# Designs tried in a protein design chat: VH-VL binders against Probable D-xylose utilization operon transcriptional repressor (gntR). Part 9

Target 1, 226 residues: Probable D-xylose utilization operon transcriptional repressor (gntR), of Paenarthrobacter nicotinovorans (Arthrobacter nicotinovorans) (q8gal4)
Amino acid sequence: MDATSKRLTRTTVASQVRDFIVMEIAQGRLPLGAPVREMEIAAQLGTSQTPVREAFRELAALGLLESRIHVGTRVRQLAEKDLVEAVPIRSALEGIAGRLAANNYHKHAEEVRGSFEAMKEVAEGGDRRVFAAASTTFHRSVVRAAENASLLRAWNALGIEVMTILAMASSDIPLDDAAESHRPIVDALEAGDPELAEHALTHHVAAYLPATAHSNGGVDAAVQAS

## First folded at step 19 (VH-VL; from x2 with light chain S52N)

Design y2
Fold by ESMFold2, look of step 19:
Structure y2 (fold): chain C 226 residues (1-226), chain A 122 residues (1-122), chain B 109 residues (1-109)
Amino acid sequence: as target 1 above (226 residues)
Amino acid sequence: EVQLVESGGGLVQPGGSLKLSCAASGFTFSKYAMNWVRQAPGKGLEWVARIRSTKNDYDTYYADSVKDRFTISRDDSKNTAYLQMNNLKTEDTAVYYCARIRYKDFLHFDYWGQGTLVTVSS
Amino acid sequence: QTVVTQEPSLTVSPGGTVTLTCGSSTGAVTESYYPNWVQQKPGQAPRGLIGNTYNRHSGTPARFSGSLLGGKAALTLSGVQPEDEAEYYCLLYYGGAWVFGGGTKLTVL
């Protein structure tokens, strides 16, 4: 394997535990605010508590878990303010990703197109949390197509899965329409148009803001206020 | 209880046709995509075809090995999926399973029928 | 054409640990391919074990775990039991189409 392949796919037991917990949150099996217990996770994954503690520290640093002395560890509750603060950053990162990915799309096309089709298929089931996870997987595939490891690490650290869950919880859009709303991103990438891809991603991500944030200058207000 | 029951298998000569049925019960059939998967004797599993639910215009997908020879369809009023197989070849000899995808836990083939045997030989 | 590659066979002692891998001819396997693992014992229909890379389904013993490793999907069995002797298939999603690996025959001696 070349160095790029090794770097992108190298994992540790702690990283595998982290990814498991993120997916459980995204799928709703670990609800926001729910307790998360080291021994239960370790038993479920067939590992010792040491890598689980490492994963918990990583997730706490990312703001997905919170620990209180003598109280324990829980999935962090997110407020509308957290979404308002994070969306402009996500929009900027994904805009950059789209611009870069347009030049690399030919070698990532199957992954990106496949994850778009997965969103459409998952939408048939009607589960908004499952859809949010599939949407996050699609966006990650686009960020991966940018072939920028630093960008991918920053994007992963932003807590996108939880933000997307919040956005879907506050939206009444039918899931089939939500899936179809990603088509402009795919079209821009297939056209190899960096500016169009940047625009499509930036504007799509901005739609994750709550309606109140939009009417009060949501993204712009968050930028000006922070 | 979710049940999938395949029928319509049998012996057919090369170039012939068969139509398989998959009768479903125990769930809201019209809300699920349905799949056919086959297994040749002594061989591994091969995905064959998928048909989406009615709300998605019954979009269909096929493995390259069967494209333009097989047609997947469904009748939601009868809770039944079908596989029309035309221009059959000896390589199509297999047990044919129908399966559904569980959306609550993403894209997972959670329930499988017991299969129906199709034999293509002279 | 797209090929999903698995080890043809592996052997493990009872109580041992074994990892099965699942590679794609199109490049590194990521969560975008929704790796699934199914188990099939002789004369039986397949049975789902792991979906979406990591997710054990109801009835899947805790000794089974899924992961991504070295650009492949992986199924790890820790503390293997005699009843785990079976054929294990990886299944990857390629946008509307699914492709099975050739299967790994696991022998428990």
Scores: ipSAE 0.577, ipTM 0.784, lowest interface PAE 1.9, mean pLDDT 83
Fold by OpenDDE, fold request of step 20:
Structure y2 (fold): chain C 226 residues (1-226), chain A 122 residues (1-122), chain B 109 residues (1-109)
Amino acid sequence: as target 1 above (226 residues)
Amino acid sequence: EVQLVESGGGLVQPGGSLKLSCAASGFTFSKYAMNWVRQAPGKGLEWVARIRSTKNDYDTYYADSVKDRFTISRDDSKNTAYLQMNNLKTEDTAVYYCARIRYKDFLHFDYWGQGTLVTVSS
Amino acid sequence: QTVVTQEPSLTVSPGGTVTLTCGSSTGAVTESYYPNWVQQKPGQAPRGLIGNTYNRHSGTPARFSGSLLGGKAALTLSGVQPEDEAEYYCLLYYGGAWVFGGGTKLTVL
């Protein structure tokens, strides 16, 4: 197997493992502070340890897991705090993206519209992990439509995939409603209205925050300031 | 074992009608979107139509080449998808395949039928 | 009209590596297009290989891998086998509709 092929396959499996672990954490099956063992995860998912290790690395980088030498890997006790702190940043970045994308939408309409329709299709399946992935794909399409490489890098660094999974896992919103909640974003972009797009995106991100995140006042303050 | 079996193909005159069937087995039919794809002799694959189940109804899409002439439908109780073809043209001559898409998990084609030949000729 | 473009033909030696590409007239291909790859051998029905850009279907050999490359979807065969000689089609998602590429004839010599 060509090194390139192995890498690509590994990345895909690792992403799936990542998403699985995040969901387990979000739903409390992997409680905060609990040890997470590579071998156990591999066994549960019927995969090798390699993609699990990659997933662990990514999740550690995002602050959900912590690895200590000779101790192993654990779910971070303060992972929720980090997530909450990232929400206002996401809102701001996506707001900027919305403004810029509105001006460039004609070049990216198929991608944005397509990804929106895909979310609607996936929503019918009832799988929140899969929906989260589709949602991330949609939001990424909007950020790409901004045609700002620095913005995209910053956005990617937040771990939007993980954020979205956590949000969806903590919410009881029906997936079809969740999908439709993106419509104002699409409408604003189609209208070519930068201000409306920014508003739609910032409010959308705020709406997906867990109730617990709202109580900490950080996101509300950011949205109100926008 | 997953199986898709197309039927209903045959010879028809221009302007005529034909209804194709795709019988599915080996999986939960309602969890998949169904597609028709055709291949003219010696040509490439062309997507024709898709039908997916929604909470309350079905969602359908058509290629522009067949829009308003073809109708895709499904009967989940029979694990069967259909393609009603009206006002057939010579350019509709092709092997017609049914293919499933996993839209509940991922948007990807995986299984295909063996196809049924439709010949439109005077 | 949206057009999906593939190489008409490619040749590779047994054991070699080859990459097929799939481009869209709408712009750069991303995960939002949910690229799929389908294999068709002469006289046979099509077979799904890759879905959702990266995902191998059941039965797809590990030597097949999907990716995004240079604004296109890509299918890479590493360690090509004689039995891999076939027509390969990509298809992209456009908000409910799918569009096939013209197909790539892969010859293994």
Scores: ipSAE 0.814, ipTM 0.928, lowest interface PAE 0.5, mean pLDDT 90
Fold by OpenDDE, look of step 19:
Structure y2 (fold): chain C 226 residues (1-226), chain A 122 residues (1-122), chain B 109 residues (1-109)
Amino acid sequence: as target 1 above (226 residues)
Amino acid sequence: EVQLVESGGGLVQPGGSLKLSCAASGFTFSKYAMNWVRQAPGKGLEWVARIRSTKNDYDTYYADSVKDRFTISRDDSKNTAYLQMNNLKTEDTAVYYCARIRYKDFLHFDYWGQGTLVTVSS
Amino acid sequence: QTVVTQEPSLTVSPGGTVTLTCGSSTGAVTESYYPNWVQQKPGQAPRGLIGNTYNRHSGTPARFSGSLLGGKAALTLSGVQPEDEAEYYCLLYYGGAWVFGGGTKLTVL
């Protein structure tokens, strides 16, 4: 009777630091291109520099931070090109997530629904950065609902937080409309319809493509081929 | 300075009604959600209700324990939130606090009033 | 009914470190639950400490930090002061509704 040692994924202090920094970026307290100092972060969080350094490495690997010799560590400036390249990947990953999440929604309904409602509330505040963070939180909840660790890792590696911030900053869509645009995803998940969920997420993410990317016809071909 | 001041508390009989007020100052009231939270004597905090302004209306949520008995409302012109309490029960005896939720920095319960005591007793 | 669970009581020495946790009956606590922490001293009104998992409110000392730990929200006090003796409540968001934990009585001995 092999006691499957539920490896309590010990959320390491480093992981906490990482999450904190991501939130700081998402909330605009760490602007894109801004320097990030290990000592300052350590002081803010009341921790040693060691876990912060580890977090920085992780975030650099995720493309959210960049470290240059003699310059230090900074929040990465995501180029438009990076967004254009990342959106199709995000679309694919979240489509998969939606399909899987639809089957597991009953276990994650509170988190997904809660994050959706929170996003609607935040939309009323009128802050696009805050909304971007709330949106990211919602999408993360859907990816988590897929119960696929590999998928979550891949999704996290895309730097969705930064992409979403940039997308929202470049868009003039009212935040209430932006929030409401997520409703089809929630409805599909609540219905337990994997295909509908995949479609809803894929289409939703595609809307984050810059207008210039839509003109080059490439995204329509990929959606029709799936 | 941000201030929240509760009023309207008092002694009421079971089955009675009471209306609480929360007067707000020091911030743009309409941009914040308002909450009522209560604390029974010697007990923990219990969330009661929330109201936020939407483009055309108000969005309200209630704890199950007060649903259909309590009504949260607000008058943005007066910077005041209200809690109409009907069909009061002895278990509703508590200090009632109003608290705001800040949306600009996500969902924060950042400011609280001093509370008003409601006693439901025969 | 959703239940939020906290340690009933914790004791820490002055200058010590203590971590309070906040769990949900619905599963692992994530940022989606927008954990808040509230402090209440005896005979006083509650005071907001932390919002949105990590964000310190105005006036919250730097020794207070919010995090996610082991599927729970966590409040860590590093370098505890005698004045930190209080009741600490966590709040979790559930799609418009909020649910308080039972509170943790922190004693500084």
Scores: ipSAE 0.811, ipTM 0.907, lowest interface PAE 0.5, mean pLDDT 89
Fold by OpenDDE, fold request of step 20:
Structure y2 (fold): chain C 226 residues (1-226), chain A 122 residues (1-122), chain B 109 residues (1-109)
Amino acid sequence: as target 1 above (226 residues)
Amino acid sequence: EVQLVESGGGLVQPGGSLKLSCAASGFTFSKYAMNWVRQAPGKGLEWVARIRSTKNDYDTYYADSVKDRFTISRDDSKNTAYLQMNNLKTEDTAVYYCARIRYKDFLHFDYWGQGTLVTVSS
Amino acid sequence: QTVVTQEPSLTVSPGGTVTLTCGSSTGAVTESYYPNWVQQKPGQAPRGLIGNTYNRHSGTPARFSGSLLGGKAALTLSGVQPEDEAEYYCLLYYGGAWVFGGGTKLTVL
């Protein structure tokens, strides 16, 4: 890994630290219940403690980390479960967004199309964290196209960045294929078909569920019933 | 040290052809998309073309102003990007810069060459 | 045709703060446009300053910061130095193609 790739940019260092930690957890390098030390993370990433602290706060708010007085910060034991429980909510919200966005697509076509193309470009780079960020950017553009502020707030509150990283980390799908998997969404929106857009988004989110979530039958049944 | 060095510029008549080269050093060339950007005398910057490596081929994009006349290419074994310019017009007169984008680290321009001057005149 | 719009010129005093903006004719500028900022001094080649809306490139001073403001991309210089006098271009991504703004001439007086 070229030494240049590990240098965090100053203005987005907190988000980069966040994404790094999430990937470590998702890939099992930071196991559930394991302590996470601010200074160690800072040293590992060659950054100051400030952005790490910010990342910790965000991840704690999302339930991935827990901090206890005099004990420190740890990966939550039930973090994965909590995030999996958010997937059907994401699916529902993005479905709603798709239906609404289909009617407004002409106003947002450049943003949606641009973010889709950008995602395809970064896929070739082979970095799953970068791809996850690009994917989130695309999905956000669709939610924005819905022109519903309440929907956007609810969607943002789910921690989509974290969810997307987790999904990508648990999947062996090549990134170029992952990028192309978004094409039905774009096609539906371009066609101005709300029902197709909802369907495409709902199924897309379901496809990125961890294998463990598929075994618990509940989400698949809900998606198939819709 | 990262270096981009453009060459191949010169005087050409309208309708003529010219091929520019951008020699890269100091970084892993294949990890970056390469761009050509031009600047007419006393004017602003204009994006011309981009090329990125894919698994089996290259992906290219062009500005509408040069589409079907210019061809961007690259040889990763030589750490060099190229711009074949055909059917040149007077409005193509500009300093041509090569610039890199790291697609592994989102989409951003960071390093630029010093440029090579192309003059299209009768 | 997509047009990217910048202030033609801005003036700031040494030590002052100035914000340059970059707007798109297609609507509000978001992270989806991957705003870049490039600096060019007279007689010199362009230099990348900011990429991906917020990210400073290597060698970019800390006084430069990228943001989104009021539906536009923005470049803020805090504590402007005399050497910051230059032309500043924004660059936006449009699904494979890039479009430059007209540039902002920043004068430091």
Scores: ipSAE 0.819, ipTM 0.929, lowest interface PAE 0.5, mean pLDDT 90

Design y2
Fold by ESMFold2, fold request of step 20:
Structure y2 (fold): chain C 226 residues (1-226), chain A 122 residues (1-122), chain B 109 residues (1-109)
Amino acid sequence: as target 1 above (226 residues)
Amino acid sequence: EVQLVESGGGLVQPGGSLKLSCAASGFTFSKYAMNWVRQAPGKGLEWVARIRSTKNDYDTYYADSVKDRFTISRDDSKNTAYLQMNNLKTEDTAVYYCARIRYKDFLHFDYWGQGTLVTVSS
Amino acid sequence: QTVVTQEPSLTVSPGGTVTLTCGSSTGAVTESYYPNWVQQKPGQAPRGLIGNTYNRHSGTPARFSGSLLGGKAALTLSGVQPEDEAEYYCLLYYGGAWVFGGGTKLTVL
């Protein structure tokens, strides 16, 4: 039996709808507080309402959307702040994963190396959302190499792909450089060094904090306070 | 209207050489990796080679079956990829396709040429 | 040598459901291998159906779906049509290289 697979079957239509909405929020085309209508999203993407509803539920669970009875769904005020708060939690989980994965790397090396190479290949296309998905796949391969089902379950609940899309939207880093920034993780795992792997993952994940978290002005403080 | 057109196939004796070309149009060629895939008669598909874009120093990748005998290259000014095949063996007899990966669809082989036949026969 | 394994042939009645599988000699297939499915009819160039495990190409009918099952990639056809009779190839990404399966010949009787 393969205990490292069969955890999740992803449904790509709902994931594509989710990622589209996140990009619209991150790029300012869906402002904070703006209404979001299922039928309009379904029409824009040429899909039925079922995957749109699933995307809305996921984004609401992550704190990006909110619904009020008889009023509808809108982009939540403070949506970016809530996702930034998840970065330290992700750092802690991936740090633990790195330590454990270093002990198991030989069994997972092909998958981890392959997903790192996939990031480099995807970077050639220049699409930040597609890169974010490839980055998420790489990080999941490292977490899978930890061989800890509880850790993988906790990690999956953090909305990692959404967090990565937001970070990429706020950065002008060339995608080739973004891909290469993962090399220290691979190197630490290849060395079989648990402390180095933990450090590499913790440091890498901490870099996802957007520059807007240090924004210059009372507007951000007022938004945080509201 | 993405198009890929292969040419340069033909009949060659074992030990001989051929150079295939793949003329591309309808997309920004210089920003894409290009791939060759082959299909021997009555057999399945086999990935052969990939060349990365100019920005990535034209890194090349080969299937083990062709390494050291085949060389992939490109000329971005002509929107053309090439496959130089040396020391050909009868096992290299195949239709050779040029193919592109669509990154917007998460690594699909989305556009294929019609292929060019290479026959290696004594 | 890495081998990608598919059923050599499968038969299904029109309107039926069939699942094709794609295994790796190196271990379980996950999304890290970017499973793709390609259809080829006799005398035609290959056509992409599904990439990245689940993603239908825009021209792929809704009756085709991709998944991961039992450590393998899977292609499920629900409500099979006579025109679905073809050869179906899986391909997996192994860090710089792609490996095709041997193909499954699907017969619709």
Scores: ipSAE 0.536, ipTM 0.763, lowest interface PAE 2.2, mean pLDDT 83
Fold by ESMFold2, fold request of step 20:
Structure y2 (fold): chain C 226 residues (1-226), chain A 122 residues (1-122), chain B 109 residues (1-109)
Amino acid sequence: as target 1 above (226 residues)
Amino acid sequence: EVQLVESGGGLVQPGGSLKLSCAASGFTFSKYAMNWVRQAPGKGLEWVARIRSTKNDYDTYYADSVKDRFTISRDDSKNTAYLQMNNLKTEDTAVYYCARIRYKDFLHFDYWGQGTLVTVSS
Amino acid sequence: QTVVTQEPSLTVSPGGTVTLTCGSSTGAVTESYYPNWVQQKPGQAPRGLIGNTYNRHSGTPARFSGSLLGGKAALTLSGVQPEDEAEYYCLLYYGGAWVFGGGTKLTVL
């Protein structure tokens, strides 16, 4: 009858560390360019340095952290170039997700509608970083509704929350309007229309690109085919 | 600093009504959603109702157990949230807490009042 | 009927590690349900510990961490202290409404 708790695997702890660091970056508690130290993260999360080092390697491969000789590991200073490169990939993945999710929506409606409502609630608070996190949660719920584990893993690897914050730094859209701009996605999914859902997600995500990139972006040209 | 003080509890007969108040201080009340949470004696917590920082019922939500019987409201000029409870049942006997959600940094329940006891019995 | 399920009770030795879980009757718990953890010590009002799955409230000790684990929200206490003896509630968001779990009574012996 003693306390018996499941022991987490090292890989599971590393995933938790990775997710924690992404959220800290997105919320500005780990600013872009700031040093990140394995021992401090391990102490903060109550874990050893091994899973933290594993998480650092994953995040470095994704371009969210970087190691510089004699300086240590830092949050990468992301710029417009990074957004221009990553957003078309996100747009393609979410377009596929929308098409697949339209056929599964009834099983995921609670989650998707709930995350849309949460986004509207946090918009009232006026904090763009909190809104970016809620928006990312909404988009992940749609990707999850696609019921494709490979797609979800690929999507999660893109550091979407950080990208959303970067895109919002380039926009003055009121947060209530930003939240409402997601309604066409929900409407398309509720209609069960795969083509409309694909279009809604592709166009919504493409809005993260700077205006000049829209003129040259292949993803916008592809979605304008009909 | 932040304080939430509930009042208006007491003994009431089944089928009766009560109105609870939650007086807020130490923060800009109009910027926060307000919630009521209850705890029956010896039991766990149950969320009851939420009102967003807007003034109309369009922004209110209720647990199924109290829907159509309870009405949450607020008066931002008095920094006070209310819970009007009608057609009370013995199952409504509980300590009623008010709580706020802080949206400025993250989405969670951060401050709670000390509660007011409502007893519904014949 | 939506039910949020927690272990009714757990026991842990001082200095030990314990993980509390929070499941949903409607399916896997994800960050879309905005898992919150609330602590209530005997005779006291509840106190928020963690919101939005991972985020510690100001004043929450570092030994508390939140996560998603095996389709459930999880609260892990590493290096448990005697003062951690309390009831712990999970709270999930269901598109306009919140639902509490039944609570886990944590005993530190």
Scores: ipSAE 0.525, ipTM 0.770, lowest interface PAE 2.1, mean pLDDT 83

